Miniprotein binders against q8gw64. Designs and how they scored, part 3

Target 1, 233 residues: q8gw64
Amino acid sequence: SSSSQSLSFSSNSFSSQPESELLQALPSSKPKSPPLQLPWLIVGLGNPGKKYQGTRHNVGFEMVDALADAEGISMNTVNFKALFGKGVIGNIPIMLAKPQTFMNLSGESVGQIVSFYKIPLKQVLVVYDDLDLPFGKLRLLPKGGHGGHNGMRSIIDRLKGSRDFPRLRIGIGRPPGKMDTANFVLRQFNRQEQEELDHTFQTGLEAIRILLLEGFNKSATFVNTRKSMEQLS
Key: E = the ipSAE of ESMFold2; O = the ipSAE of OpenDDE; V2 = 0.75 times the mean of E and O plus 0.25 times the DockQ between their complexes.

## First folded at step 2 (miniprotein)

Design K2
Fold by ESMFold2-Fast, scan of step 3:
Structure K2 (fold): chain B 233 residues (1-233), chain A 82 residues (1-82)
Amino acid sequence: as target 1 above (233 residues)
Amino acid sequence: GSEFEVLLYILAKDQPGMLRDIAQAFADENVDIESLTSETDKDGTVEMWFYIEVKDREQLDRLMEKLRQMEGVTEVYRLKSE
């Protein structure tokens, strides 16, 4: 009968409220409670500001924007130096983040979000550009190094050196000719490349849905067996 | 049934009166709490998972907006609905 005590500490147990006592009395007649789920964090990497809009290094931002648009999630909150959106896919809670730091400081944002919300690292999906994949090809991996990507290096550093988080790599290909990598990732996608990326984004969105609803292995199989647009022609 | 089950997540500051104020918000919207699981962190935050029954989308939306406006509440989102 104490309303203030009814919400006291509880660890996976019903409170002593009359309602919880009723639930305990009729457990088999109550609908099964859904599993308790901590949120997934889906991070897209890029550099903030209009100067970097449409560049190869910002393809992670574009994927997260496409996901937000497809799922009706507003990216209208700024917290932990990130543009932030919250929602659900199916019955899975998700948090979308686009760090508004420069790329090499992305971990300052991501590390704080992960620490504050206590997100399991296996539920932190980072989406970013990958020089080692052909343009438009996706790869989903459960863990790995930074591969020279400054945003990924920053995140690993701020997650206390942990590499045990999933990543969706979006192939941008290698620089043409003798162009250096740093210059190449700051080049804008042209119209034809954006059209090819639309197909890549649709595949990526489906991969994320499969990851959340059906698990890592099914999504990785779906993604990792796909051919790029060049390979399909 | 005209009611559906929702799993609601709330992240808040672990401050005096927080659970009381959250419970009052539920009561004001005529929403009964079926169960609560909570975890308090050393940083002074508390994560809460509430199983509730709501009559319709409008009742859920009013409740969630009310909770989001509370001082010390950082995040409110729905984990599952039917």
Scores: ipSAE 0.000, ipTM 0.081, lowest interface PAE 22.3, mean pLDDT 77
ESMFold2 (binder alone), alone request of step 2: mean pLDDT 82; pTM 0.793

Design M1
Fold by ESMFold2-Fast, scan of step 3:
Structure M1 (fold): chain B 233 residues (1-233), chain A 82 residues (1-82)
Amino acid sequence: as target 1 above (233 residues)
Amino acid sequence: GSDETIYIDGMDPSMSHDQVRDMFEQYGEVEDMWLETENGQFDGYAWIEMESPDQAQRAVETMHGQEIDGHTIEVYWAKDES
C-alpha cells in the first residue's frame, strides 16, 4: 500500500535508465478518491475604494488582509465582484473574499461565490464589524441574524434567507455622544485604536486557524478565554 | 464535546453565575459553564456544556428567541455534525 510516504519498499538507492522506463510503462495507481475536504470560504465585509480604507465598517476587510498576509495568499484577482484569493491552512483548502460591492450589496458577491463553488453554508465564515460589542472584542457564533448590519442582511437575503453560517464579530463599540451610527462606522480608526486592533487581529487569526483545524467549539472557547486572560494582564 | 455545548447571547448582564446555571438546569445537569466578562462584569454571553446532546437540543429549542426580564436571548447548539 502506498497510501503514506512512510511506506517505502525501495532497497536500491541507484536506478538505471531501463528501470525508469519499465516503471513508467507499468500501470500507475492514480488517486481515484475525491478531495477529502470541501473548501471553506472566509469573507470580510467592507466598502470598496480608498475613501473607506481604514474605517470602522472595513475592519472585516482588514482581518481578511491580515489572514492573507499571514498565510501568504495573494488577493489580486477579482471574481464575482470580490477581491479573491485561494490557499490552504494545514490541509484545509480555503478561499478568501472581500466583496467590492458597497456594503448593502455584499450578498450579490457572496451568494455567487457560494453557488458557483457549492460551498456548504457551515463552511462560510463571515467577518464583520459589530456596534453591540465593545471595541476590540471578538465573538464567534455558528449562526444568527443580521443584527442590523446591512452587509449581513444582504448575505442572508442572497442565501435564500438562510442564517446557518458561522460569523466572527469584531467589536467596534457604539458611537459617542450625538454621533449617529452611519457616520460613526465611516470614521477612521486612530493610532491607539489601530494598535489595539492589531492584537485583536492576531487573536482572530488564531481563532480562524483553530476553527479550520480543530473545530468550532475549541475556537469559540479560545476566543473567549484568551481575551479574558489578556485583560487580566 | 461539541454535541453537548450551547452558546447563549443577549442575557441580562446583571444575572449571576448561579442564576444562569439555574435557568439551564431545568433541561438537565450542567457539566460545565463559562460566563464572559468585560472589566469583571458579565456581558451577557456564555457557553454551557449539558450532560447530553438531547438536553442541549431541548435548551436551544425552548430558549432561543425568548424574552427573559426584558432581554431577548439567542441560544445556539454547537453541534456541527448534522
Scores: ipSAE 0.005, ipTM 0.292, lowest interface PAE 11.6, mean pLDDT 79
ESMFold2 (binder alone), alone request of step 2: mean pLDDT 76; pTM 0.673

Design N1
Fold by ESMFold2-Fast, scan of step 3:
Structure N1 (fold): chain B 233 residues (1-233), chain A 82 residues (1-82)
Amino acid sequence: as target 1 above (233 residues)
Amino acid sequence: GSETVEYVITVPAEYMGRLLGEDGSTLERMQRESNVKIDFDKEPDESGERTMTVTGDPEAVWEALEMIYDFLEEAEREQKSE
């Protein structure tokens, strides 16, 4: 409700810590990492609600959830119309965000987070589904247009037309037959596709770690020079 | 072992008073609880923001930054209530 206190049973409730066996408060760190820099924002795109869970359009949400699980980051805070968590990879502070707006309004959330935390656009990584890549294929780009993706269009619009931010595209392929794009992206992945996506997510998580710890060029090379393409597509 | 690192952030001048707390008590508590050192300039820069430097072990700096950003988020949310 609008009269809700910020200290209700919400994200400020840190009375119990994550279980040590499953979660780490701090991800594994390199002992001789460079000095701590400005935080990265890693955004996964999708639509909120049970109805859209497991759909193609929500694969960005699934990647961010996988990253949070792998790095021991709790995604229990709600602010700026997003579910998010805060943590670190190596010596790099990160914020993970899943906008809880409908896809075409994702920029309302992302724009506010970027503005409030003063995040450099070159450190805003957006992860989303891409119709122009074969299913399971990843592409890391330093900048670009929205490619018809309504979430990306919304973000670019709310960043004052800027296209100068990195993005990790997750291939979902094109719709079969005469199925329209809007209906295709709202269809759920089948079991075989989910098994293939597990490998795609593992590659994506490694790419994100390389991006943060070793830079864009090494990460892009890692994604581009994968030898076992059958594991991705 | 962990190396001491320095992390620089900017804070909107309008939120600095709230972040400091009465007689600096809020920021002092954050330093004590996170085991970091926090220094800040006394004058805003050309964008109307004040520079804050957080120094400590990487884990301690991360915990301090989380506290600071959580505080700033609540301050921003309260001001945007209408």
Scores: ipSAE 0.000, ipTM 0.185, lowest interface PAE 13.5, mean pLDDT 76
ESMFold2 (binder alone), alone request of step 2: mean pLDDT 75; pTM 0.658

Design N2
Fold by ESMFold2-Fast, scan of step 3:
Structure N2 (fold): chain B 233 residues (1-233), chain A 96 residues (1-96)
Amino acid sequence: as target 1 above (233 residues)
Amino acid sequence: GSDELRQMLDEIKRLMEQGKVTIYVITVPAEYMGRLLGEDGSTLERMQRESNVKITFDKEPDESGERTMLVIGDPEAVWEALEMIYDFLEEAEREQ
């Protein structure tokens, strides 16, 4: 297929609106008190209990555990039906949550945490397994549907139908042959897959750090494409 | 020329750092890119109009058979466009 390779940019349409909004918010005032930094909530999805440790459906739990370990955050407080940790990355306060509900009830936990702490939905990152991404592939999106994932469906439902929260999708691929999807997600990763996941987790942890310290767009570019802006020149 | 494109990309990066625009880089399998473009490019043009973004893409697929697409606009417009694009791509993937 042939497609044009042209680039043009209109500053009129794309740059004026953010400047207008800033001017509306700040009508010639001197510096105020330092802004209050609201925390980020980072949620990993999975099923509780040792029976489900190491299964595909619990890869979100594993990513949160890896983040907690890397940042020295203890995940030993139980609140709102979740294992909870609080800490900081740089100067950004964060809360880590692993809902201890079954997967299809994850929203009961997440909805209560978001409501209680008054977390902006744009600062709620949900990390979960995705059948529609190839194994080991990551994708960071600012919003979207549940894609058939019962944990995501539960969260959207408990957030009053809102889909406007960021998510980090961890590809687990689709089941081979005639294997039931439900059975597939409850299967353990093999050793080769675990080695590949180690690299995926390192990329995911870096993506979360970039998200918090440098913003969503830089993190999404880091995760969602292997081509950088420099490679397009 | 290439110098003009490099200057434009550098300016876009500066605008992104200032929060004035966002540029999102997507890789798409070549077969899905054809479907995403639509007949006469109509699907992608519709997405651009409805979201108020600009979309560009490379001419050739890379070694993996993927094409690179750039979505450019103010942040909210880009996120609207990305929802449309990824919804389309997810449906295309499920139909396999």
Scores: ipSAE 0.000, ipTM 0.152, lowest interface PAE 15.9, mean pLDDT 75
ESMFold2 (binder alone), alone request of step 2: mean pLDDT 72; pTM 0.611

Design N3 (at its last look DockQ between E and O 0.67; V2 from the best seeds 0.00; counts 0 for: pae E 2.8 > 1.5, pTM E .766 < .8, other shape alone 3.223 > 2.5)
Fold by ESMFold2, look of step 4:
Structure N3 (fold): chain B 233 residues (1-233), chain A 81 residues (1-81)
Amino acid sequence: as target 1 above (233 residues)
Amino acid sequence: GSDKEYTVEYVITVPGEFLSHMMGPDGEHMRRLAEETGTHISVDESTGTVRITAPSQEALWEALDRIYQFMEDAEKRLSDE
C-alpha cells in the first residue's frame, strides 16, 4: 500500500548488472500482485502389483494415469512412497501421486507430500472407488468421512483426522447377490466396463480441469449433475 | 538456434517466517537458486509473493522444489528453537 520492497533475481545468463538496474527494468506499472496460486495434489488410490491391475479397487490409479497421459506428465518417478509426477495445467503446478504402499497405508505417502510441499488440504484431491455410486458415475465432494474405504481412512488418520479435502468418487457399482464387498472390489472390470470407464475418465479429466481453473462449485455442478453412462444407454 | 522460447510464469506465497531463510543474506540463496535453475525470480517481501518466470515447466519445478526445500529447512530450524 505505501511502500514495498521488491527484489528480482535471474539466471547466470543474466548480466552482472546490479539488482537496482534489474528492478528498473521491471517497473511497478501494476501495483496489484498477480493472482496467488498454490499447487494441487491429485491422488489416485489403489494397490500396487500385477494381481491388482484392472480391479475395481484400483480405478483411482487408472483415473490418475488417464490424467497423466492427457497432460503429458510422466509417472515414472518413485518418490514419497508413490509413483509421482509433476506438471502444470494452465499456470497451476500439479502433482500426481499413486501411492505404492498398500491401500491401508496410503496416508504415509500423501502425508509426506502434503508436508513437504505445504499443500493446503482444500487442494488435495483424492480419487477412489465408491460402492455407493452406480458404475461409471462420478461425484465430487468438498469433504467427508472415509465411508469404510481403507485408503481414505489412512489418509484422514495421517492428516490428523482432517476430513476437509475434496474427493472425486468413481462409482464401481454394487456387489451382485451375496458377494461380499471385499471380494467385489478385488474383481476386475470386464471388457465392456473398461470401455465405459474410458468415457467416465474423459468426464473426470474435464471435471479436474474445471476444478483447477474455475473452482470447486463449477466442477461440482459439471460432474455431479451429469447423468451416468448407464443412464445414457 | 531454437524457434521456441517458452516462458512459464507462476506465483507462490512464502510465509514471512520462512522468507528470510529462503532469501538468505542479501538475497544470496535466492540469487543462487535463480542462476542454477535458469529462472527469473521476483520477490515482494511485504506479501511474501514470489513470482517465477521459467523457460520450461521443468525449470519451474526445479525452482519450486528448491523453494519448498528452503521452507522445510526453515520449518525444522524454527521448531528446534
Scores: ipSAE 0.350, ipTM 0.721, lowest interface PAE 2.8, mean pLDDT 82
Fold by ESMFold2-Fast, scan of step 3:
Structure N3 (fold): chain B 233 residues (1-233), chain A 81 residues (1-81)
Amino acid sequence: as target 1 above (233 residues)
Amino acid sequence: GSDKEYTVEYVITVPGEFLSHMMGPDGEHMRRLAEETGTHISVDESTGTVRITAPSQEALWEALDRIYQFMEDAEKRLSDE
């Protein structure tokens, strides 16, 4: 049975209202309304377990932990194969995820979260290590390929081949001499590198806040026009 | 009035096909959700717009998680019919 009345609920109270006597014709055009503000998902990539703690490949995990600490978000929920937390920045709901799969299976976690919360891919920010950026440099891009990163490859595969999601790349540089990349990314940061990364994380936190509150272009400009750490001393 | 201070507000759109399940009989599901999470919830059933006002980020996410669960349950029910 179709109801002849609309049901309206407001605040902490509910009320039924009569259907409007003025029937407005709906536009014949396809829906063009922008989506209402949906939650953001911020993913840091890494490998789970103490063996991989503090390694270059886990810098995405460290960035997400820094964000969680800065925003007062607890990362104690285990779901969708991830350690994850839920919070709000400027009235924008955000989810922080550290997939607890091995790096090459990160998409198994991210895909499930995106599906359940119906997150637009343009609001899925992935934070990860980048061999092609100098150590400590950040780059914010709206889309792109995996660049050989196994975690990014996994995410793209589980998002049905889509590459149209933002990413924050954290430069770790290229391995010295003839060292292979697989061994390099599993190396620990030294003390001097950790000090530089603290500044990189501060810049990254600000970039994420700008992204959420003021949009992609302003955040990308902020990231890309930053002076080197040597010039900020 | 309520002694609660509502500091965060969020708006989500629920697909029309899921609204009936989310609202429940006479809006009972949404009323209970608001009471249990300590939030204020306003629903425009004609547009599917759900406005949530919450005293904390934790309360907002309790309400959002319940809404997403209602949507998942509704989707499963529709696929089973």
Scores: ipSAE 0.518, ipTM 0.804, lowest interface PAE 2.0, mean pLDDT 82
Fold by OpenDDE base, look of step 4:
Structure N3 (fold): chain B 233 residues (1-233), chain A 81 residues (1-81)
Amino acid sequence: as target 1 above (233 residues)
Amino acid sequence: GSDKEYTVEYVITVPGEFLSHMMGPDGEHMRRLAEETGTHISVDESTGTVRITAPSQEALWEALDRIYQFMEDAEKRLSDE
């Protein structure tokens, strides 16, 4: 019988609850070690600065801001080359990050956060714009390539070529006619596009909550089976 | 209103190679961390499991940040040996 020696350390203010009552409230059934809850990292992709606000390429930032606002998480800490917020959803510590690097250097920020907090790649959710999805359409995937996205390329390269992390893709659609892709992703949303994205963000928020609390498969089912509003008319 | 004492509990695993450096002499680093963050910390040395009980989300994150800083400092020391 290896006696696990547990050492307890408390502030004097916490010592008023007898350790005996906390130990007695644990049912005498061999406590299944509470599932190791590891922190989650949720990264929105974008470019810093006013000229990139409300642009198609910054929709990953807007999704993270919508999540921060809904969960009461202040995005006010600057660390790891990111704007950072820390909170808890249910019992799961979460980190929200907007890399303040240029999009093509997003991997520098994400790599530093993952290294410092020892985050398993299965708990790194990257949220970003996707040209191959219709406007406002969400898609949750467990893994994949960068699809030509410079931020995703930078992250994969910094994670030693690993592609085994979840991603929430937000559809921005293809550029109309002969428009250059680089110019298209740097266009701001119009008011009608923004109002439609607010509904997309509410769905994305719920998908992230399901991902954290109920796991990937339920969240992927929730997101990927939603018909676009255009298929309900 | 009864101020329902908000208590958040979180469990992490520290790699055994970093645990001794994180704890410090007689657990002094963890004792000081618990006192300064207003948290309760329980360590199972056999598993490297660290349980944090905190009165707020902010106190939990202050404790976590310090634990991860101790792990980074330990990793640097072990790489220089």
Scores: ipSAE 0.693, ipTM 0.873, lowest interface PAE 0.7, mean pLDDT 88
ESMFold2 (binder alone), alone request of step 2: mean pLDDT 73; pTM 0.646
ESMFold2 (binder alone), look of step 4: mean pLDDT 74; pTM 0.654

Design P2
Amino acid sequence: GSRDAVQEAKDLAEYMQETFGNPDLIRQSVEMATRIAQDMGDPRAVDLAIWMAVYMAEQFGSPEMIRESVQLATDIARQLGDPDSVFQAIDELYRMAQETNK
ESMFold2 (binder alone), alone request of step 2: mean pLDDT 53; pTM 0.323

Design P3
Amino acid sequence: GSPEQVRELKDMAEYIQERGNPDLIRQAVEMATRIAQEGDPEAVDLAIWMAVYIAERGNPDLIREAVQMATDIAREGDPEAVFQAIDMAYRIAERGNPDTIREAVQRLTDIAKES
ESMFold2 (binder alone), alone request of step 2: mean pLDDT 54; pTM 0.365

Design P4
Amino acid sequence: GSPEAVRELKDMAEYIQETARQLGNPDLIRQAVEMATRIAQEAERMGDPEAVDLAIWMAVYIAETARQLGNPDLIREAVQMATDIAREAEKMGDPEAVFQAIDELYRIAETARQLS
ESMFold2 (binder alone), alone request of step 2: mean pLDDT 62; pTM 0.513

Design R2
Fold by ESMFold2-Fast, scan of step 3:
Structure R2 (fold): chain B 233 residues (1-233), chain A 116 residues (1-116)
Amino acid sequence: as target 1 above (233 residues)
Amino acid sequence: GSPQIHFDMAQTFMDNGQMDRARQHFETAVSMFPEHVESWWQMAYVEMEMGNHDQSLDTMRRATEINPDSTDAHFEIGLTYWDMDRPEDAVQSFQRSLQMDPTNEDARRMMEQMSK
């Protein structure tokens, strides 16, 4: 192919092959391929660069990296201003994206991917940190506002104001005392918090698998009724 | 007032999408406390969101002058050039980022893909 988009699209085969026996039985019919499953786009939000690794604001990136590792998907392609990979979960084609723009410009990346691949908004899952949830708590919602998250605001704006896409919120809690919100999200997790996040990520990965294979309602019930490890302790 | 109050107000305006007001308060914060590197970086991000890419680059360079030991300043500048669709400038900035921190995985990935 002549472009990076064409080469990127070809990196994982999403094509279904027609049954050879059926084609042999109906040689006078126009050749048809079965309809292709449209891919899901799973976006993790964060700030690129080493200084933001391990910070609260980058848990969306960490969840996507954990998913890529678990599913054997390489996150080494740069396209639409995102690090991304392509793969499958239970025959459902997926694209994983970590926008490499500033958080405030995440929608410029996501909007281009959605537009180019014509992904239905119901198959765009955005994973991000949320100050309004207790640390380690997950919430899966089918739609909603940005909740003050600049990456989410950017995505909504670039999707022409649409709020009708699923999101997996990862609770980071509110800053203690009088610490500024922006300074708080740039704080790195301590060892105890990292251990709790490992459990949160495992729950999140299972929620994503259930979402793709069994649908939104089963996944939302699974994740929204679970308690964080902090709440279990 | 303290520079902290203006930094806090700017972040509140930024969280509410009020970029012009956010910028004004970040500018006041750095006027009162010029060595507050985080205010410079937040102001650059606001300027980027407003579409003022050239001004954002100037602000980022000022932040880099104040904290020359910042391991990631050139990576952020490279991303800004990339967002401006200036790939040659982006490559140069990513190369410098990688020279300063050879273990920067994100910078290495950007360099590998752009060399394709």
Scores: ipSAE 0.006, ipTM 0.236, lowest interface PAE 12.5, mean pLDDT 77
ESMFold2 (binder alone), alone request of step 2: mean pLDDT 76; pTM 0.640

## First folded at step 3 (miniprotein)

Design C2b
Fold by ESMFold2-Fast, scan of step 3:
Structure C2b (fold): chain B 233 residues (1-233), chain A 107 residues (1-107)
Amino acid sequence: as target 1 above (233 residues)
Amino acid sequence: GSTEVRDLIEAFQKLAEMIDELARQLGDPEIADMVRWLAELLDYIAELMRQGDPEAIQYALLAIDFLAESFRELAKEVGNPQIADELRKVMELAEQLIKAIQDLKSE
């Protein structure tokens, strides 16, 4: 009639097994189904069209494409002005979106997706380029302002001013010399920069997996405190 | 040893409590929410240390460094001089924790 969670082993052991291994050793008497949950939405920001492929401003698109490729998710569906993919990581349902609006109108797409699927804002991850981080550095934050990024400004505006959604910032650094910001973000990454971004993307993909499977704080600790990802100014 | 780890856990929890209290005094809800999250992150690291996670000390050092960086950014958005003074006290405690963590790693 009643069950107790206070199960105990009957034997004494000098094993150096960690607590997690002991928990994993506990018997399961029936199949476990996780509770129903709404999907996560992972958004990469960029500008649509061949002209903007490989530019700094489209690094969010590239991260989402890398995730789709790694997880075997097709991005060939168009809806809400975005290229869509649907899949799972572990047992967590996810939607991937690359808004096909101009950057400053990204919120038109994201706002409609969030509203239609009733996604909790804390399960909306936006991935984008950041001028204030050194090239290749990642930062995962639970909320924040737009920092001058027009795509982020558009999303915040279309979410009724809400800033309470997680974001993964990908450092692209500041423009060199006298180059203005608008021209800088539309410049292509060179081959050497693309090779360095491969490592950044690998770290970002792992951060997203940790976020979905093990939670925000573990992922934030993993990505935000990795000093090896920081480049000299 | 275990005594130093216990002292470090208590220091992280005390810092988290101070930061959470600071958040209640901030007039800007966005800044207050970011400050509360930093307190949650410190509690998370303290819990990893309590559980004996072998990477917890490394995470602790890096998390305090991240906190210091985040507080420098937040200080630029805060216009209240009393809050600025409280941020300095938090930064002083963070510096003390960095030294304590470095000492623990060297053992």
Scores: ipSAE 0.007, ipTM 0.413, lowest interface PAE 9.6, mean pLDDT 76

Design Ga1
Fold by ESMFold2-Fast, scan of step 3:
Structure Ga1 (fold): chain B 233 residues (1-233), chain A 80 residues (1-80)
Amino acid sequence: as target 1 above (233 residues)
Amino acid sequence: GSEMRVTIEDEDGWEFVITLDESMSVRELRELLAYFTNVDPERIRFSYDGEPISDDDTMAELGMKDGAEITVEVRQDSKE
């Protein structure tokens, strides 16, 4: 049977971790505490292995790595067939996942995480490459189809056909000339493109923070109404 | 399953409200609270209506409804 339990190393250790500030440090003189929230799951899509590093199809992995770095979250645990990290943003609990399946099997990982932690689908954000957006453009949507993306198709299939989860689309543009889509998405970003993506990732990180702290509509407005400097020049 | 709100109360009388699905297991709730609090899940103990609850039980199987209250205790290994 397909069990992700055989891949899990518990990251919850007794190694001198401080007691939870919320549970142990709070005095009983305060009768109200902040509500505990189910975590958000933030998934970046890509293909595992060194040969796919830096390719267009792995831009979702790069976005999640940028988020992990910005928030000080370690992505050193393997669980549910994913590189996995846990953390908080402004006291909103989050889980980060980079499925280590091939792209077309990404749902095997995501479906197991969602099922195990019983994450509401409205709190599952999937970050991935989009051929229909200009390079570097972001779009945040609350739901939608797979648009031909094999990783998204796999996730929808493993979520029992549900399309009702948010997604952050990162534009990679369409292939030039007669190049087919499959070859194009496996092309490496060059240095110039990677520098432009750094700005895109900074915007994406801000969008994710707004999503978590202020809600979907504010984040979608922030992302979807922005214009690149090139479009304004 | 349908989503419901559950109040979690600790030993000091602090209350937390969490939104969860009725099919969520006690084990899944333990993992979630452990993640939120950075406490080992093995140290987290739940009771409902004065009785300890099993990791294999779901909220629905325990008869929990919207507005249910669960008590949590964070234990340490007391072995010498």
Scores: ipSAE 0.000, ipTM 0.158, lowest interface PAE 16.2, mean pLDDT 77

Design Gb1
Fold by ESMFold2-Fast, scan of step 3:
Structure Gb1 (fold): chain B 233 residues (1-233), chain A 80 residues (1-80)
Amino acid sequence: as target 1 above (233 residues)
Amino acid sequence: GSEMRVTIYDLDGKEFVITLDESMSVRELREKLAEKTNVDPERIYFIYDGEPISDDDTMAELGMKDGAEIWVFVRQDSKE
């Protein structure tokens, strides 16, 4: 399968000037000393296809799309079974991914990206829906289990059981009455909920910016403090 | 002389060797690589010793020596 956008030299005519610098492309080889810190990977979870657009289970996709729009990043490349984009926030390189597998196979995509680019797990942020948080509430965690989320279970499994990667949980609340959770997460947000999510997304985007530019603790504090203030009418 | 050889790796496993002067700035390196690869220089970012490096720094100021290894990252943007 194809990898991300790479560099290549165009054809060059030979120069007879001995002072001319020559650039040479060598056979692909792995460096002896990889960078200590690679780009961040930001993953939004969801299900591909028109049928699942706007559903609760795809709120992670919507957050990543909002981030891509805000930062002017194209998400039109397909790589590692994901819609994939590369960009920067400040001067921090980032990669954005929306796995195009079904939710329960998200780890097939994420695991390949992490392995190929050798991304430190502390720089892999996964954004997803959470039934255990009230609708619209955000929580940033440095690590944790899957909490019953099939996409998170798939990712943990493909990261060799590691749970040591940051995650941004987006609260969708619990299903009403006796509706099962599988049906609930595939329901569309209503208009009022979509309006409330706009504010949630703005907070989430700022949290991601703070995470990348100022670190985890400052971002976690921002998420908690801002949420408390906005509950006041 | 003040010349040094630098190996540039991209994230897709391609490897390029170039000869630089230690007084060369990161901006000049970016422009040189952009010209040879036909990539917009504004899309090219370098990582050296685990950190992104500034256009205003020189190879010498960054502590680069002969045989230094640099990583390159190419941004994708929504520009038409």
Scores: ipSAE 0.041, ipTM 0.481, lowest interface PAE 6.3, mean pLDDT 80

